# VH-VL binders against q91z69r481to671, part 28

Target 1, 191 residues: q91z69r481to671
Amino acid sequence: GRRNSHARHQDSGQVIPLIVESCIRFINLYGLQHQGIFRVSGSQVEVNDIKNSFERGENPLSDEQSNHDINSVAGVLKLYFRGLENPLFPKERFTDLISCIRIDNLYERALHIRKLLLTLPRSVLIVMRYLFAFLNHLSQYSDENMMDPYNLAICFGPTLMPVPEIQDQVSCQAHVNEIVKTIIIHHETIF
Below, E stands for the ipSAE of ESMFold2; O stands for the ipSAE of OpenDDE; V2 stands for 0.75 times the mean of E and O plus 0.25 times the DockQ between their complexes.

## First folded at step 13 (VH-VL; framework fv_ifabotuzumab)

Design k4 (at its last look DockQ between E and O 0.04; V2 from the best seeds 0.00; counts 0 for: pae E 10.1 > 2, placed apart)
Fold by ESMFold2, look of step 13:
Structure k4 (fold): chain C 191 residues (1-191), chain A 122 residues (1-122), chain B 107 residues (1-107)
Amino acid sequence: as target 1 above (191 residues)
Amino acid sequence: QVQLVQSGAEVKKPGASVKVSCKASGYTFTGYWMNWVRQAPGQGLEWMGDIYPGSGNTNYAQKFQGRVTMTRDTSISTAYMELSRLRSDDTAVYYCARDEDWYTGSYGMDVWGQGTTVTVSS
Amino acid sequence: DIQMTQSPSFLSASVGDRVTITCRASQGIRDYLAWYQQKPEKAPKRLIYAASTLQSGVPSRFSGSGSGTEFTLTISSLQPEDFATYYCQQYKSYPWTFGQGTKLEIK
């Protein structure tokens, strides 16, 4: 608890939402080898309890609370991004971002994605960098956790970059997942 | 209403392959994982693997790795399971079954196809 | 792999009886458990998910309980249509696994 909360805030110069930072830190400590993380649903009771605790200003995922279920912590992280009023990847960038799939060379594709993302507010880019560095790191354990960049993109694509209602949901979803996968794999080039 | 309709019964010889289809309707096909589960005569249920139709990504149970291929055609909302190098102990009913929801949470398999009987005999 | 073991494997009961079927996981699965009913020559039908949440349209005589490694499906007053095979299934981690089934037959 209280001790961990004060130490984190004292050391941080970054504006990462507490719930995001706490979920990612918890998974980095206890969940990197957890099979099916993000694919397997969390307990809805526990997911809601954790979310409600953060909304009350508590930190239920401090080191002294390390007995939480990994699937539920992963569920809280997904729920956070799904609940954003404005998606992490802004709707106004949707068409430009998915058009990058036309670039066959993945390094060149990453550079074009970077160009588009650099127009975003710094605070959004900081959250993106934090999330995608974590997703890349998690995917390095895919031999054990079964969550490679393809699976992680499926888990996060619809949540992070929802297809606008006026566009074809079926054809665009595969493109969204491919872009998210590219960002996971090439996050160091992009951010 | 959500519905999964599978292809008809098949009789095959050992060494052959079978491809079972599963046509989905009443929901966004590309937003939910599709599972394949089989049941040998008088036996329980056995999970074979799944596919995410939006991207084609698959996960296979170790027992079937190298013999099973799961695919889909998103233009007709249809998933496929192909099992190769058939043996007599592959005689079973094969079901497709939808996860309830991948991106917000899954609670097991909420909708099942009617099953496809595959008989493998000399 | 998480093994799921049901008991009893076979159960004979009369209409009106209260019956209990148990399911044991080889490791903790919290409440990541579903129960299915299967009648002969029919596809399974999900009755319960999240260990205790009754699926819409399933009669209230069915209930589920348990967490961790021990789970119970209860039918409070058997009806003729309840004679079937029941399966538990864990969805905590890949691969998804089922119990071996419990056949519930009329005496």
Scores: ipSAE 0.005, ipTM 0.588, lowest interface PAE 10.1, mean pLDDT 86
Fold by OpenDDE, look of step 13:
Structure k4 (fold): chain C 191 residues (1-191), chain A 122 residues (1-122), chain B 107 residues (1-107)
Amino acid sequence: as target 1 above (191 residues)
Amino acid sequence: QVQLVQSGAEVKKPGASVKVSCKASGYTFTGYWMNWVRQAPGQGLEWMGDIYPGSGNTNYAQKFQGRVTMTRDTSISTAYMELSRLRSDDTAVYYCARDEDWYTGSYGMDVWGQGTTVTVSS
Amino acid sequence: DIQMTQSPSFLSASVGDRVTITCRASQGIRDYLAWYQQKPEKAPKRLIYAASTLQSGVPSRFSGSGSGTEFTLTISSLQPEDFATYYCQQYKSYPWTFGQGTKLEIK
């Protein structure tokens, strides 16, 4: 089903940013089967237009007849997380999260990740839960969109959990991707 | 267990307002759309609107525009539906119902509250 | 708005009967269709979603079919507990709309 967002919405107490909710909703409606979603860049002009519209307090994705390009909408979502002052995964948790890669059993790994993430503010956890639930759902269409959990982790890893400059970028990036992959797969256990 | 528990029955006079609450438990309240559906005595189901607790976004049926206000308190996982300028034909059982939209998309209303009877009479 | 029309409005049947309820949409709604069962003085219960997906815990005697504008709910062998009112609902476009309901009574 198609969901719209009317002008009447409460800004106070907003848990999930409108831009995140709207982009994910749009992709759920129109882009789940889109091949290479989040891999292919959309129009920079369109991405900026959508972003700017949200910044004006509008919801350009609320129209059922919206013809926005899926890649552009996907780009907006990634851009939002990339543009956060503090990454979704705080740098203070980076070393501890990466250390979880030593745990071979994915379920046990997920439990350790859960313990680490539960120390984060509730507001961050809610956004994480929402995002990773979406990514897991999207990965269920990997036969069509070619985006399995690993591919999605490759796309989102650098954005959500950037490697600190003092760390080895190459080796740590691989670990970041595995951690993000684990979270996508085991999101229900973790959150 | 996922469940929705609504406030008790209300008796109101014409012109008054009623505010019904719906407390959610057993799931992430902020991640699922909450619908409000009413049913007049002996009649069918009528969709009133919905709210996304995560953002506060709302959609109202045109019939209720200007009279209905849907809100939520995320701290206590509770949704509210307020209907103003009540009239006799607003007499109905009012339901909150979760839409399975958070994880898998919109697949209708999978969990319902027990209903709140609102009676409007002089 | 998308109008949902159910047929029949009333249906009398016996235990063991095969029962079919039809729902027609005024415009195409793909498979964005749910079926609900409501017993007297109880909240509705979702039986089917996505036109043909059976809700977990619902007996297999219930089935849904259709796409576009024509949909059917079928009860292969009616049981005593199945006498209730049934509603279809589209969730393709706002506002969400329900059929007028089909009351299934004992013959």
Scores: ipSAE 0.016, ipTM 0.553, lowest interface PAE 7.4, mean pLDDT 90
ESMFold2 (binder alone), look of step 13: mean pLDDT 93; pTM 0.952

Design k5 (at its last look DockQ between E and O 0.51; V2 from the best seeds 0.00; counts 0 for: pae O 10.5 > 2)
Fold by ESMFold2, look of step 13:
Order: structure tokens, then C-alpha cells, then sequence
Structure k5 (fold): chain C 191 residues (1-191), chain A 122 residues (1-122), chain B 107 residues (1-107)
């Protein structure tokens, strides 16, 4: 009946992992003005407890009265992406992605990044769009939370696009962070 | 293994500027926040600000906004703190100090430089 | 800004004593607290982070406890090398702030 109205076909349900969606929802509700979010560490005990709850099929962040620390919820989100066997930005694209740094105009750089990402699986692109829209939104509160796109890229770059062991770690890490910053700023052009 | 080595003592007149250097070794300089903390004679520790050497991004304590500039040279793994329009109450030991981990965030300052004494006297 | 207040400011004790130093935050900081030891003419040394996690290489006679707004540093049996000034520091919110210090002297 009408309860099936507005439903969209979606293979096996949710394309955004529940843990990612739940962390981002929690931060949107309670953490946009939280000073140093993603930079200040959370409690490792609380981070692991939240992660283990999701692994047991629970959602500890769904309660309106949850008293979780914002820094710990932020830590769970970073830990999720760090724990992926294949990083969110595939290693096969690494050298092509960081070469985009040569393009000084940030809009043109964004268009080149988009071209490189177009062949990725749709499920990966959907997660990327969700994450980077959130990071851009969070950066709009930077006068209060002190986390502009540069600071967020520093916090997320190593996790999302780890430098391969064969590459120069120092110079590549700086370039990774610049590419991630570009994606945060120009996420609507890219996704 | 991890080490922060600071520049030597400075004596300055009121109104001058001072630039203190902090050379890092034993770790990836561009991947950890660097803090600057000062300590006036017989007094406690005061956080001045931090810099992320990979990007050059800074955060300054409001007290020092407009007088402090933190920079770095990644080619020699060196951070700098410059304080302008010096007064006698800027006489202090100035420390650089590393945050522990970019992945999980700060757990306080795990490695400190030896300190640089800055004396401001007329 | 989150103010950190230590008690006492000065403490005189004998070798072998059990000493405690209290640190109070003006706002809840959960466990985002570190303790430092500073000896004369030396840089501070981190003893404890996350309120209760002992830095590697720090003797087990040091311990930290507390959460929220009240924290303690305990030395279970004071040794001659423990005479120093101790600082707590919060890292929950910018700006990072330190307590005013507790100077521990030989009685």
C-alpha cells in the first residue's frame, strides 16, 4: 500500500554504512560547534565500545539522550575509514590524484579530480559525496569549531588516502592533504 | 629518537622582535602539530599557539593574536615562533612541543624542546 | 576558555610519603587531561595522558584518576627524584590551558 510509496529501488538497503551515517548524524546534531573536532582525540575506551556495539548489531548513537563525547564519535568515524582494507581513495588512483596538485586553479583542479573518480564504483562515490558534503558543512562553522578545510584535510588525509610505502612519504602527504582540501571545498563540482 | 632542538638564548630591547627556531628529527615533521608554550620566571606554563607544518595552518591564543607568527621550513624540518613588540613581561623560556598523533588527535605534548630563554630588558 | 586550578600550590613532603595533587576544570573535560613533571631548568615531561594512562617509562608509583571536572595525580611512595613542579593540562578545547602548578618540596 501507501507505506511502499516513495520507496526507491536500492540493492540490499543502505549504501552508506550505518556506522558512518550514525556518526555523521550525531555530529550534525550535537557537534558542529565543538572546538577542535577531529583534531582533539576521543577516549580510546569509548571509541572501542561504540565500534563494538555497531559490530554486535546495536546502534548506540540512535538514542536522543545519548551522552557520548563528540571527540569519541569523531574518533569512531576516523577509525572506520582507517580500518578499510581498501582505502576510500583507491591506491590505483594515487599517483594520478596527487598529480592534480600541479593545477593551480582550484575549480579546474576539481574538474580533473572528478574525471579520475568517474570510473569508481557507485557505492564508493556515494560514500565520498556523503562524507565530503559533511566535512564542507562542518567547515562552515570554523569560526566556532576552529576546523577549516585545511585543518579537516590534515585530520582526514592520511586516513582516506594513505601514501603507498614505495612513495616519498613527506612530500606525498602534503600533496594528499591539499587534494583532500580541494575536495572538501569543491565537493559539489566533483560529486 | 624523536628530538626537538631549539635556538640559543636571546637578549632583546623593548619594542624589538624575536624569532625562535625548533628543529625536529626522528619523525615525520609535516604530520604532527607543533605547539609553542612559554614560562615566565617563577611562573607556570602558558600555551601560545600551534602550527601544522604540513600545511602551515596555525591557531593562536587570543592573548598573542596580532603579535605572534608561527611558521616552518619543511625542507629543514624546522618550526619558528616570532613574537613582536616585546615588553619586559615577555621575558620567559619559550618551548616547542609536539602533539602525539595526527590520526587520533592530541593526547597532550609528548616531546618538548630544551627551551629558549628570551630576556627583554631596557 | 577552560580554567584549570591545582591544589595545593605548594606541598612539603618527606621521602616515602603518599602525596596527592588535585586539578579542577571549570567545565567538563571528560578524560582529556595530561599531567607533566618539570624539574628546575628542564623542559616539562609528560607523565600521564587521558587522565589515567601512564606514559611508558614513568614509574608505576605515579597514577592518575578522575574524569569530568576533578582529577588527581598520586605518588604512592615519594622518592628523592620526585621533587619537582607538577602541571595538569586540558586538551578538550582551544586554547589548551595548564593549571598554575604544584611545587613539591623536601620537608
Amino acid sequence: as target 1 above (191 residues)
Amino acid sequence: QVQLVQSGAEVKKPGASVKVSCKASGYTFTSYWMNWVRQAPGQGLEWMGDIYPGSGNTNYAQKFQGRVTMTRDTSISTAYMELSRLRSDDTAVYYCARDEDWLTGSYGMDVWGQGTTVTVSS
Amino acid sequence: DIQMTQSPSFLSASVGDRVTITCRASQGIRDYLAWYQQKPEKAPKRLIYAASTLQSGVPSRFSGSGSGTEFTLTISSLQPEDFATYYCQQYKSYPWTFGQGTKLEIK
Scores: ipSAE 0.006, ipTM 0.607, lowest interface PAE 10.2, mean pLDDT 87
Fold by OpenDDE, look of step 13:
Structure k5 (fold): chain C 191 residues (1-191), chain A 122 residues (1-122), chain B 107 residues (1-107)
Amino acid sequence: as target 1 above (191 residues)
Amino acid sequence: QVQLVQSGAEVKKPGASVKVSCKASGYTFTSYWMNWVRQAPGQGLEWMGDIYPGSGNTNYAQKFQGRVTMTRDTSISTAYMELSRLRSDDTAVYYCARDEDWLTGSYGMDVWGQGTTVTVSS
Amino acid sequence: DIQMTQSPSFLSASVGDRVTITCRASQGIRDYLAWYQQKPEKAPKRLIYAASTLQSGVPSRFSGSGSGTEFTLTISSLQPEDFATYYCQQYKSYPWTFGQGTKLEIK
């Protein structure tokens, strides 16, 4: 099926979509140590409620006294990126990005990834930088949340960088995960 | 068709180790968490741990920490669960079960192996 | 750890009956709950996930409800093939935990 458009959030004039900023803010405040964050699906009802609220122009996560489940908030964040008409990582860059897996040295790999990503629109890069800074920060709590860079990459990889249908799904998914992992680890170098 | 096929029944003595295999087919093995669940005779289901074949990362139930090792061979889409220092109360049917967490996250275990009976007796 | 308690542990019913199995969590798990059916000498089969979402291929007579700490599995009209043991399982946080099971037998 066709992915839902989140143009409203992207075209609001805000550099970072409110839904992205709010979810990440919320997780930073309440979810950094949450075990298995992003791996465990949130309440479908709650996820939809939060999503719909944002779509109405509201911010259901603005209240510090919010009792929203962290997994639901995490789910909303993933759902946002999943629902983009154009994946955060454009399909046009897919082959070039996964080819970076041939570079064994992670720092060198990051530099190549950087070169590729810098060709993307500024608006996309800003969101990427924001997201991956967050994911890196989150991974620093892996002893508590059990989400190291790779675990986060396997959760976000399919969402951020879906394997095009014409590609070999089996081999490419592993590469996607590694690329996303590399970006999480070396986000400062890349962005 | 997505399916998990486990190794055959095992009979072990106390103190020995057992290694159960689970061969996956019909899906991308490296993209789904694999759980191990056991069931003692006449008892309920007990979660032992899980492994992500793509990375080899594992989570073990505290009860089995130090005795259980979960591994995988991605080249043959096979997961392994090894339990050491076996006791009589380890006698159970051991299941591998795929967690449907690719793309959307965890929604429980949607595909199960047929089970492997492990008997520990002196 | 989150403890899951099912009730009843044993249930006798007849074909055509409406049966309800309850699962209680020791703490709130939202809708991070799955129900499994297990027949003798067979592997468990997932029936419900996300507390109320029916697994593809599962008859509509099965339904799940609840959120937080109380959950129910309902079979609207029991069929002969439904006599089995049922388990609930939470997947909110590690370790994953199951209820002790409910054995549904023919009356």
Scores: ipSAE 0.005, ipTM 0.551, lowest interface PAE 10.5, mean pLDDT 89
ESMFold2 (binder alone), look of step 13: mean pLDDT 93; pTM 0.953

## First folded at step 14 (VH-VL; framework fv_ifabotuzumab)

Design n1 (at its last look DockQ between E and O 0.03; V2 from the best seeds 0.00; counts 0 for: pae E 7.3 > 2, placed apart)
Fold by ESMFold2, look of step 14:
Structure n1 (fold): chain C 191 residues (1-191), chain A 125 residues (1-125), chain B 107 residues (1-107)
Amino acid sequence: as target 1 above (191 residues)
Amino acid sequence: QVQLVQSGAEVKKPGASVKVSCKASGYTFTGYWMNWVRQAPGQGLEWMGDIYPGSGNTNYAQKFQGRVTMTRDTSISTAYMELSRLRSDDTAVYYCARDTSYWDILTGSYGMDVWGQGTTVTVSS
Amino acid sequence: DIQMTQSPSFLSASVGDRVTITCRASQGIRDYLAWYQQKPEKAPKRLIYAASTLQSGVPSRFSGSGSGTEFTLTISSLQPEDFATYYCQQYKSYPWTFGQGTKLEIK
């Protein structure tokens, strides 16, 4: 038995991918207090098994009695974004987004980021809004899970906004982390 | 190839502070979490905290919260650990240790793969 | 905090022996477990991570097994250079914690 995980993309054109929605829902239910989420590794075998199940049209995270490791579910989410042919934050926007670090006022910075992102396809913005709302919510548990917005940015930034090979990796990585942190904190202003 | 070289031994009086340095080479310093672990004479290993050198973000074990400060200087690839209000039971060897993070975004941390040689701190009354 | 308890705390064995050191976690840590070897006056050296994955350059006589709360480090044929103190460490939850150590001595 197949489940129609792809039907929503084709039917509506603006549906969150099932794998993304399912991972986030699972973490919201079972993982908000999980220490080191997105930093601590999961099982590579389990991550691949979950991913392959979704590719077969199954939803291994829908079973309430499924006791998947939170770190492995987090790994599936990261693997999904790493595997996109085009990164969630398009490479053609990289220089413009990074330049926003020059804006000291965080609210003004958020408005400039919003302006840049609003030119993206709506389907991309819907996924961004969903992801960053979740990351912000997760960070509200940082006293327990140890994952404040900057720790989450460190762990997710390379996946979401890869530094181009031609760029200085060290300085650009710090800027990527700061931009991603800004988006987590100010997601309601940006989206 | 990957190397962590720590500052030399220190002798301190109770109430003083100590700052231990850890110079990294052979890898991208800002791309890996750096841990600090100590070992009292004849005792086991005790994790004190970590720092992400790319940002300066830190996590401290509750026991050391308020007494420990971890910093870095990315221009010289050096991490620092400062412990204040020293007591005789802070006498230990202090290690820096790199963990595997960031460059392998799916596998994250697997513990500490490269250790410094250790810095002996003696607190004598 | 997750407490890690090793047994035995002290082990005496001969060259050529098979030895087993156990590590118990106070709560489930799946396979987020590393093993370290520390020789006198030296820094620890990671032997095993992910409970059973051998660090590159570590002799194949070392092996790790276990998941959840119970873990073992096995040395299949003890060599003179293996007399050291061995530590397990969990990295599932902050703070990262170590076992108290197992000192392995000759005879």
Scores: ipSAE 0.018, ipTM 0.628, lowest interface PAE 7.3, mean pLDDT 86
Fold by OpenDDE, look of step 14:
Structure n1 (fold): chain C 191 residues (1-191), chain A 125 residues (1-125), chain B 107 residues (1-107)
Amino acid sequence: as target 1 above (191 residues)
Amino acid sequence: QVQLVQSGAEVKKPGASVKVSCKASGYTFTGYWMNWVRQAPGQGLEWMGDIYPGSGNTNYAQKFQGRVTMTRDTSISTAYMELSRLRSDDTAVYYCARDTSYWDILTGSYGMDVWGQGTTVTVSS
Amino acid sequence: DIQMTQSPSFLSASVGDRVTITCRASQGIRDYLAWYQQKPEKAPKRLIYAASTLQSGVPSRFSGSGSGTEFTLTISSLQPEDFATYYCQQYKSYPWTFGQGTKLEIK
């Protein structure tokens, strides 16, 4: 796999949650070529242990000699986003975001998505930009890790952009995955 | 002080292999990409590949794929570059150079900021 | 691969001169560009990264500009120690690629 340079976060004082930063850092160090990353579940015990450690204000992933299972770390990252009181993609934007799938041109779609996301709080946008830059980077190793943008979207779609209960779960999930895929691919345009 | 110290000059025959070492000090070895760049006499810089010491992940330039192997020993903060099936046009100064980690997405620090002193490899019959 | 083309390959100048070296990328690399200085029998030294950010410890007479496909390295007032070979490098996409170099010589 090949790493690419990503858009730099030039804003001073930006806040990335420690758990997000640490997990992504860890995966960048040890998991970029891990086959099935985010698809394969890690140890629930280890995931909980790591999560609990972060909740205690610790950073269990700071040790460069850490032997944590990469699938567990990946699981912690997903668990964080899934556990948010308000999903990373707010439910209030769900319908508008899903409607973007009607735009066939992916670049145009990305521009439309960008417009919608610009309405979100800056703190959310900062995290989104960070996450999707990472996911895009991870996808560059798809030959090794088997996680192309679509596969990553399948894994993160339900977590980042849950389908509201009033919506058709099956049909909307496919659309969610497509939107997330689009964002992964066109993250530099969007953010 | 951040420093990269490379192994000494090598003289090899065509068809042989050479392994150059690069010992890092003054920083967290596993957290930064290590690049290998060579320079033939009177020529420009040529990127060969890089390794992430923390994971051992590598990227090789296509030109060297199948001939180059980059490894590391984290216990002694040392990176290695082995080039096999040497030929005369492999005669060059070989550099290790530290790159930034993916954390530079946040820090804004990019590129190769620290270089070894270089290792001269001469391939002659 | 992204090709980097520097201009000129050779440049003669005098102390005190304003010198400009250009680097062109075969495709857009945003600001993922670094400039290096190399003196004879020495390892390269990074001068600029992110197209325009000056490396700590590098004199302010050096500056970088540009984005996308066109980039420039400028030395506002050439000093004796600035005679060297300069390289641009993109780190947007693997493989990393360098320009062919610009040798700055004394006129």
Scores: ipSAE 0.024, ipTM 0.585, lowest interface PAE 4.8, mean pLDDT 90
ESMFold2 (binder alone), look of step 14: mean pLDDT 92; pTM 0.941

Design n2 (at its last look DockQ between E and O 0.05; V2 from the best seeds 0.00; counts 0 for: pae E 14.9 > 2, placed apart)
Fold by OpenDDE, look of step 14:
Structure n2 (fold): chain C 191 residues (1-191), chain A 125 residues (1-125), chain B 107 residues (1-107)
Amino acid sequence: as target 1 above (191 residues)
Amino acid sequence: QVQLVQSGAEVKKPGASVKVSCKASGYTFTGYWMNWVRQAPGQGLEWMGDIYPGSGNTNYAQKFQGRVTMTRDTSISTAYMELSRLRSDDTAVYYCARDSTEWDYLTGSYGMDVWGQGTTVTVSS
Amino acid sequence: DIQMTQSPSFLSASVGDRVTITCRASQGIRDYLAWYQQKPEKAPKRLIYAASTLQSGVPSRFSGSGSGTEFTLTISSLQPEDFATYYCQQYKSYPWTFGQGTKLEIK
């Protein structure tokens, strides 16, 4: 049956960016079981072509018969978040988010993360909820795609939550990955 | 064709447990939430909980917390609902119902688009 | 929990009649509402989701409207096969909750 996803977006007053929705939709259709998804790089040429198409207001992924490489589509999604003027996880929350790593209990950690994220604009939270629900769903196919929450966190951590320049990049990156992993696993609690 | 086929009718004594099965076919079992809804004789529909077969994550209605256990066997695309410490007011038709949630990461639901045929559970002394 | 209240609980009508069933939510649920039809000794069937989207295969005489806290199911011209019990259900937040149902009987 036909789904009324657009109507819901309109009702909420918030819209998931077309590029995000289209990439995720495409991956759900063709890439959930793809081994190494988001880990394996796609064609740079194809990634740029797809990106440029979206920038022109087109949707190159709308065709059900699209022959785009799944790794390229995955690359486009990561590239989008990487290219944001303000990262999805704002730098102003970086220290507080990283501090959550001190909480050993993952559920408690998730509650603390939730409290911090609730301070963000609704528009950001909507995108986060959408993305992390997808990532969690994707991770459930880890037996096939080999991308468990940790692996996905490694791929998305630097993109979603860049380490500020004044911080130790190596030590903080490990913490970022753990935070992102926690969010993937406990996305329903957090959002 | 998407289809849910449930196990047969059960007769149980008070204090016993019942486990109802729901076999899914015609779609990717692990990609859709499975709901359990019951209906007492002459009464309305009551949501019991749901399970995401891909992860095994569950949500239970408060009323059934501690008595209900929802599980799945992905190898045979089958969901299970076990209700323990049965009492007479647990007599009802129990339904499994798929949630059409495949691409909806915002709400996680469009309602229940496919239902099993129901399983009658009778609890009597 | 979000309480769903249907009205009326019972409705008598004739073939050809316009029928309206109302569902009210105790709090705003946007358009996260579904309508179900249930015939005796049968499983419920989804008619409408997202408050106003008609399920594939459902006759066009069925329609849904509303948002927020008040919703309506309308049957423009009642047919013999439409006599059944109807339920609304919210899926905005756990736990999912149903209205108490509306039994539509032949007059």
Scores: ipSAE 0.022, ipTM 0.594, lowest interface PAE 6.3, mean pLDDT 89
Fold by ESMFold2, look of step 14:
Parts: structure tokens; sequence; C-alpha cells
Structure n2 (fold): chain C 191 residues (1-191), chain A 125 residues (1-125), chain B 107 residues (1-107)
């Protein structure tokens, strides 16, 4: 017997990776109004230094006196997702996910995306929910930071949902961006 | 609008069973946990357990394990609570109460936002 | 089980008073706490959830605060319709548990 996935519990015991939580917390505190966040590149040296510190079990972003470039912290977050052995959005779900762009009604599209994503492991869904809630929140500052949901999707789409090599890269990338945008906008419906 | 309507008052003898019904309307019955809470005369609130009508999964407070059974009939949007081997200290008002948000395992619950009117169960010789 | 302890058990106050009811959890519950009001012969009514979020339709004189193990319900200016019994409830871990209640009576 399989466990029913609808079993109720409040404390999941699941942990957001420290590097993800720390980058997002840092950006929430210091970077919401930073122009071009996620689009403008950070310092490669600083990005690598922060990443290496996390790999050693340190948290270089916990110090309130730390003076890190926001673009570098954003770069660390993108590098984390780019470096996953399996992309956040699994390649085996790719065709089904991008087919949702054929649904013109955005609420209905969100519901179909939700149904597909609920087949994923709980640990993946927890990270998705955390990330997309943050991206939605960040987009609310787009008058200052210039990063609306579509711009964020362009910057994150390739990292989160890589186009498989057997697919048409140009046309599929546009579809990926639209799906990621939909998830940012309707994250509460989806997660 | 959202409402929960419970079955009427019951008078029972010790050792008997009682089955209280709770008919839901105005929302997706299978998507919200349903709680059962009782209140003895002059006393506070006591959670007895819950059921997820979409799956039938239940959780019971340990005090009631072995005496309580919670079920549902999704075709008529009705939840049931049956308490067996009644004692005089089971005399109480029994409430059904819906969780406040459509459940998923990531967001959890925010307490009970809609309550039935209560069903008085009196256990006496 | 997480035990919820309310203080005081009884509170006598006049219309216009500011009153505070406290609730302590035996373990940390973050902000998974709700407050309920129950009038005689009525079902409970939720006032506050997530420790501090006011339920829609509840008067703004009600407020909640706290996190972890200590929580408060405050009524900033008591009205005649506020005389009732108040319960806190945790929804962090099974079993869900209520405080023993605080009966608020008119002085």
Amino acid sequence: as target 1 above (191 residues)
Amino acid sequence: QVQLVQSGAEVKKPGASVKVSCKASGYTFTGYWMNWVRQAPGQGLEWMGDIYPGSGNTNYAQKFQGRVTMTRDTSISTAYMELSRLRSDDTAVYYCARDSTEWDYLTGSYGMDVWGQGTTVTVSS
Amino acid sequence: DIQMTQSPSFLSASVGDRVTITCRASQGIRDYLAWYQQKPEKAPKRLIYAASTLQSGVPSRFSGSGSGTEFTLTISSLQPEDFATYYCQQYKSYPWTFGQGTKLEIK
C-alpha cells in the first residue's frame, strides 16, 4: 500500500537549501529596488567566492555588515539552479509543460500547470513554491527594478527549464519563457 | 454561500452509539478538511479528529481512538462522526467545522472558518 | 501534544476598556495560531488566524500578536457585543488543541 498524497500535516520537515534561502533573504532585504536584478551580471569573482563559501558549509550572506553586490548574489542564485544535476523543471515533463501555452485563458492554464507539477516530488515543489513566490514579490517592484514577470522569465527560463537538445531551441525558448511567466504571475494558484 | 448543517439532537443511553451528520454546501466538499469538535456543558472546546473527504483519510485525537469513526458520502456532500460505547461524560454539543483554505500539502490550514450549528448529544440512563 | 494555556480564565471589564488575553504554547508553533469568539448557545467564530491576520468582517478593534510560544489577543475598546468566551487554537501539529478559554464578562 501506497500512502495517500492528500494526508494532512502542518510541519513538513522539508528544508529549503540554505544557499537558496540566504540569497532570497538577502535580496528581499537589500535588493528589491535594484535596477536590472537577475539581468545585469554580477562579478564573476564575487559569485564564485560566495558559491565556494556555501560549498564549505559557511553562510557569507548572514553577516549584516556584509557588503555584497546585489547582482552577484542574484548570480549565485541563478548559478545554483543552473548547476543542479536535474533541472528544477524535469526534462521528462518538458513537452507537457510547454503544451500548456495553447491554453489562452491564463487561469485555466495555471490550473493545468498545477496538475502537471503536483506529480513531482514534494522536495522539488517546496523549492518551486519558495522561488516563485519570491519572483512574484520582486516583480511587484518593477517600476523601480525594471523586472516584470516577463523579464524575470527571460532571465530564469533557460536556467529553470532547459530546452532538451532534440527540440527546436528558438521556438521552444519562447514557450518556456511564457510558461515561466505564467507561473510567476499565478504562483498562488499553482503551488 | 458556504454552510454546514448538522443533524438534530440525540438522547442516548450509556453503551450506545451516536452518528452525527454534517451536510456541506456552497463549496467543493472534497477539497477541504472537515473537523469534529465537541463541547461539554460549561466546558471548553475539544478537537476529536478530522477527515479529508477527497480521500477519506482521517486523524483522530488519541482520547477517541477506538471509539470514533469519521466517514463521508461525497455524492451528497455529507460528513459523519460516529461515537460508540457512550458514557455520561460524552454529553456535549458536537460541531463540524471546515478548514479555512482548500488543502494542499504545501500550504496547510489556517484554522476553522465555517462551523455547523452543533448537535446536542445527551447520554443518560 | 502541544498544550495551549490561556490567561486569565475569567476577565471582568467595562465597555470602552482595553483588554488583553494571553495564550502560551508548550512548544514553538511559529504563527500557526487562531483565535475564536464564542457567544452563549452559538458556534465559535474565528476572529484571527496566522497569529495576527484579522478575519474579514471582524471589527478592527480586535488584533493579535505573537509568535513561537507566546500570543496575545487585544480588544482596543471593548463593546457590549464583545462579552463572550475566547479560545486560542494551535494548528501546527496533530492533535489540534485549544486553550481552556477566557470568559470575558461585563463588570
Scores: ipSAE 0.000, ipTM 0.452, lowest interface PAE 14.9, mean pLDDT 85
ESMFold2 (binder alone), look of step 14: mean pLDDT 92; pTM 0.944

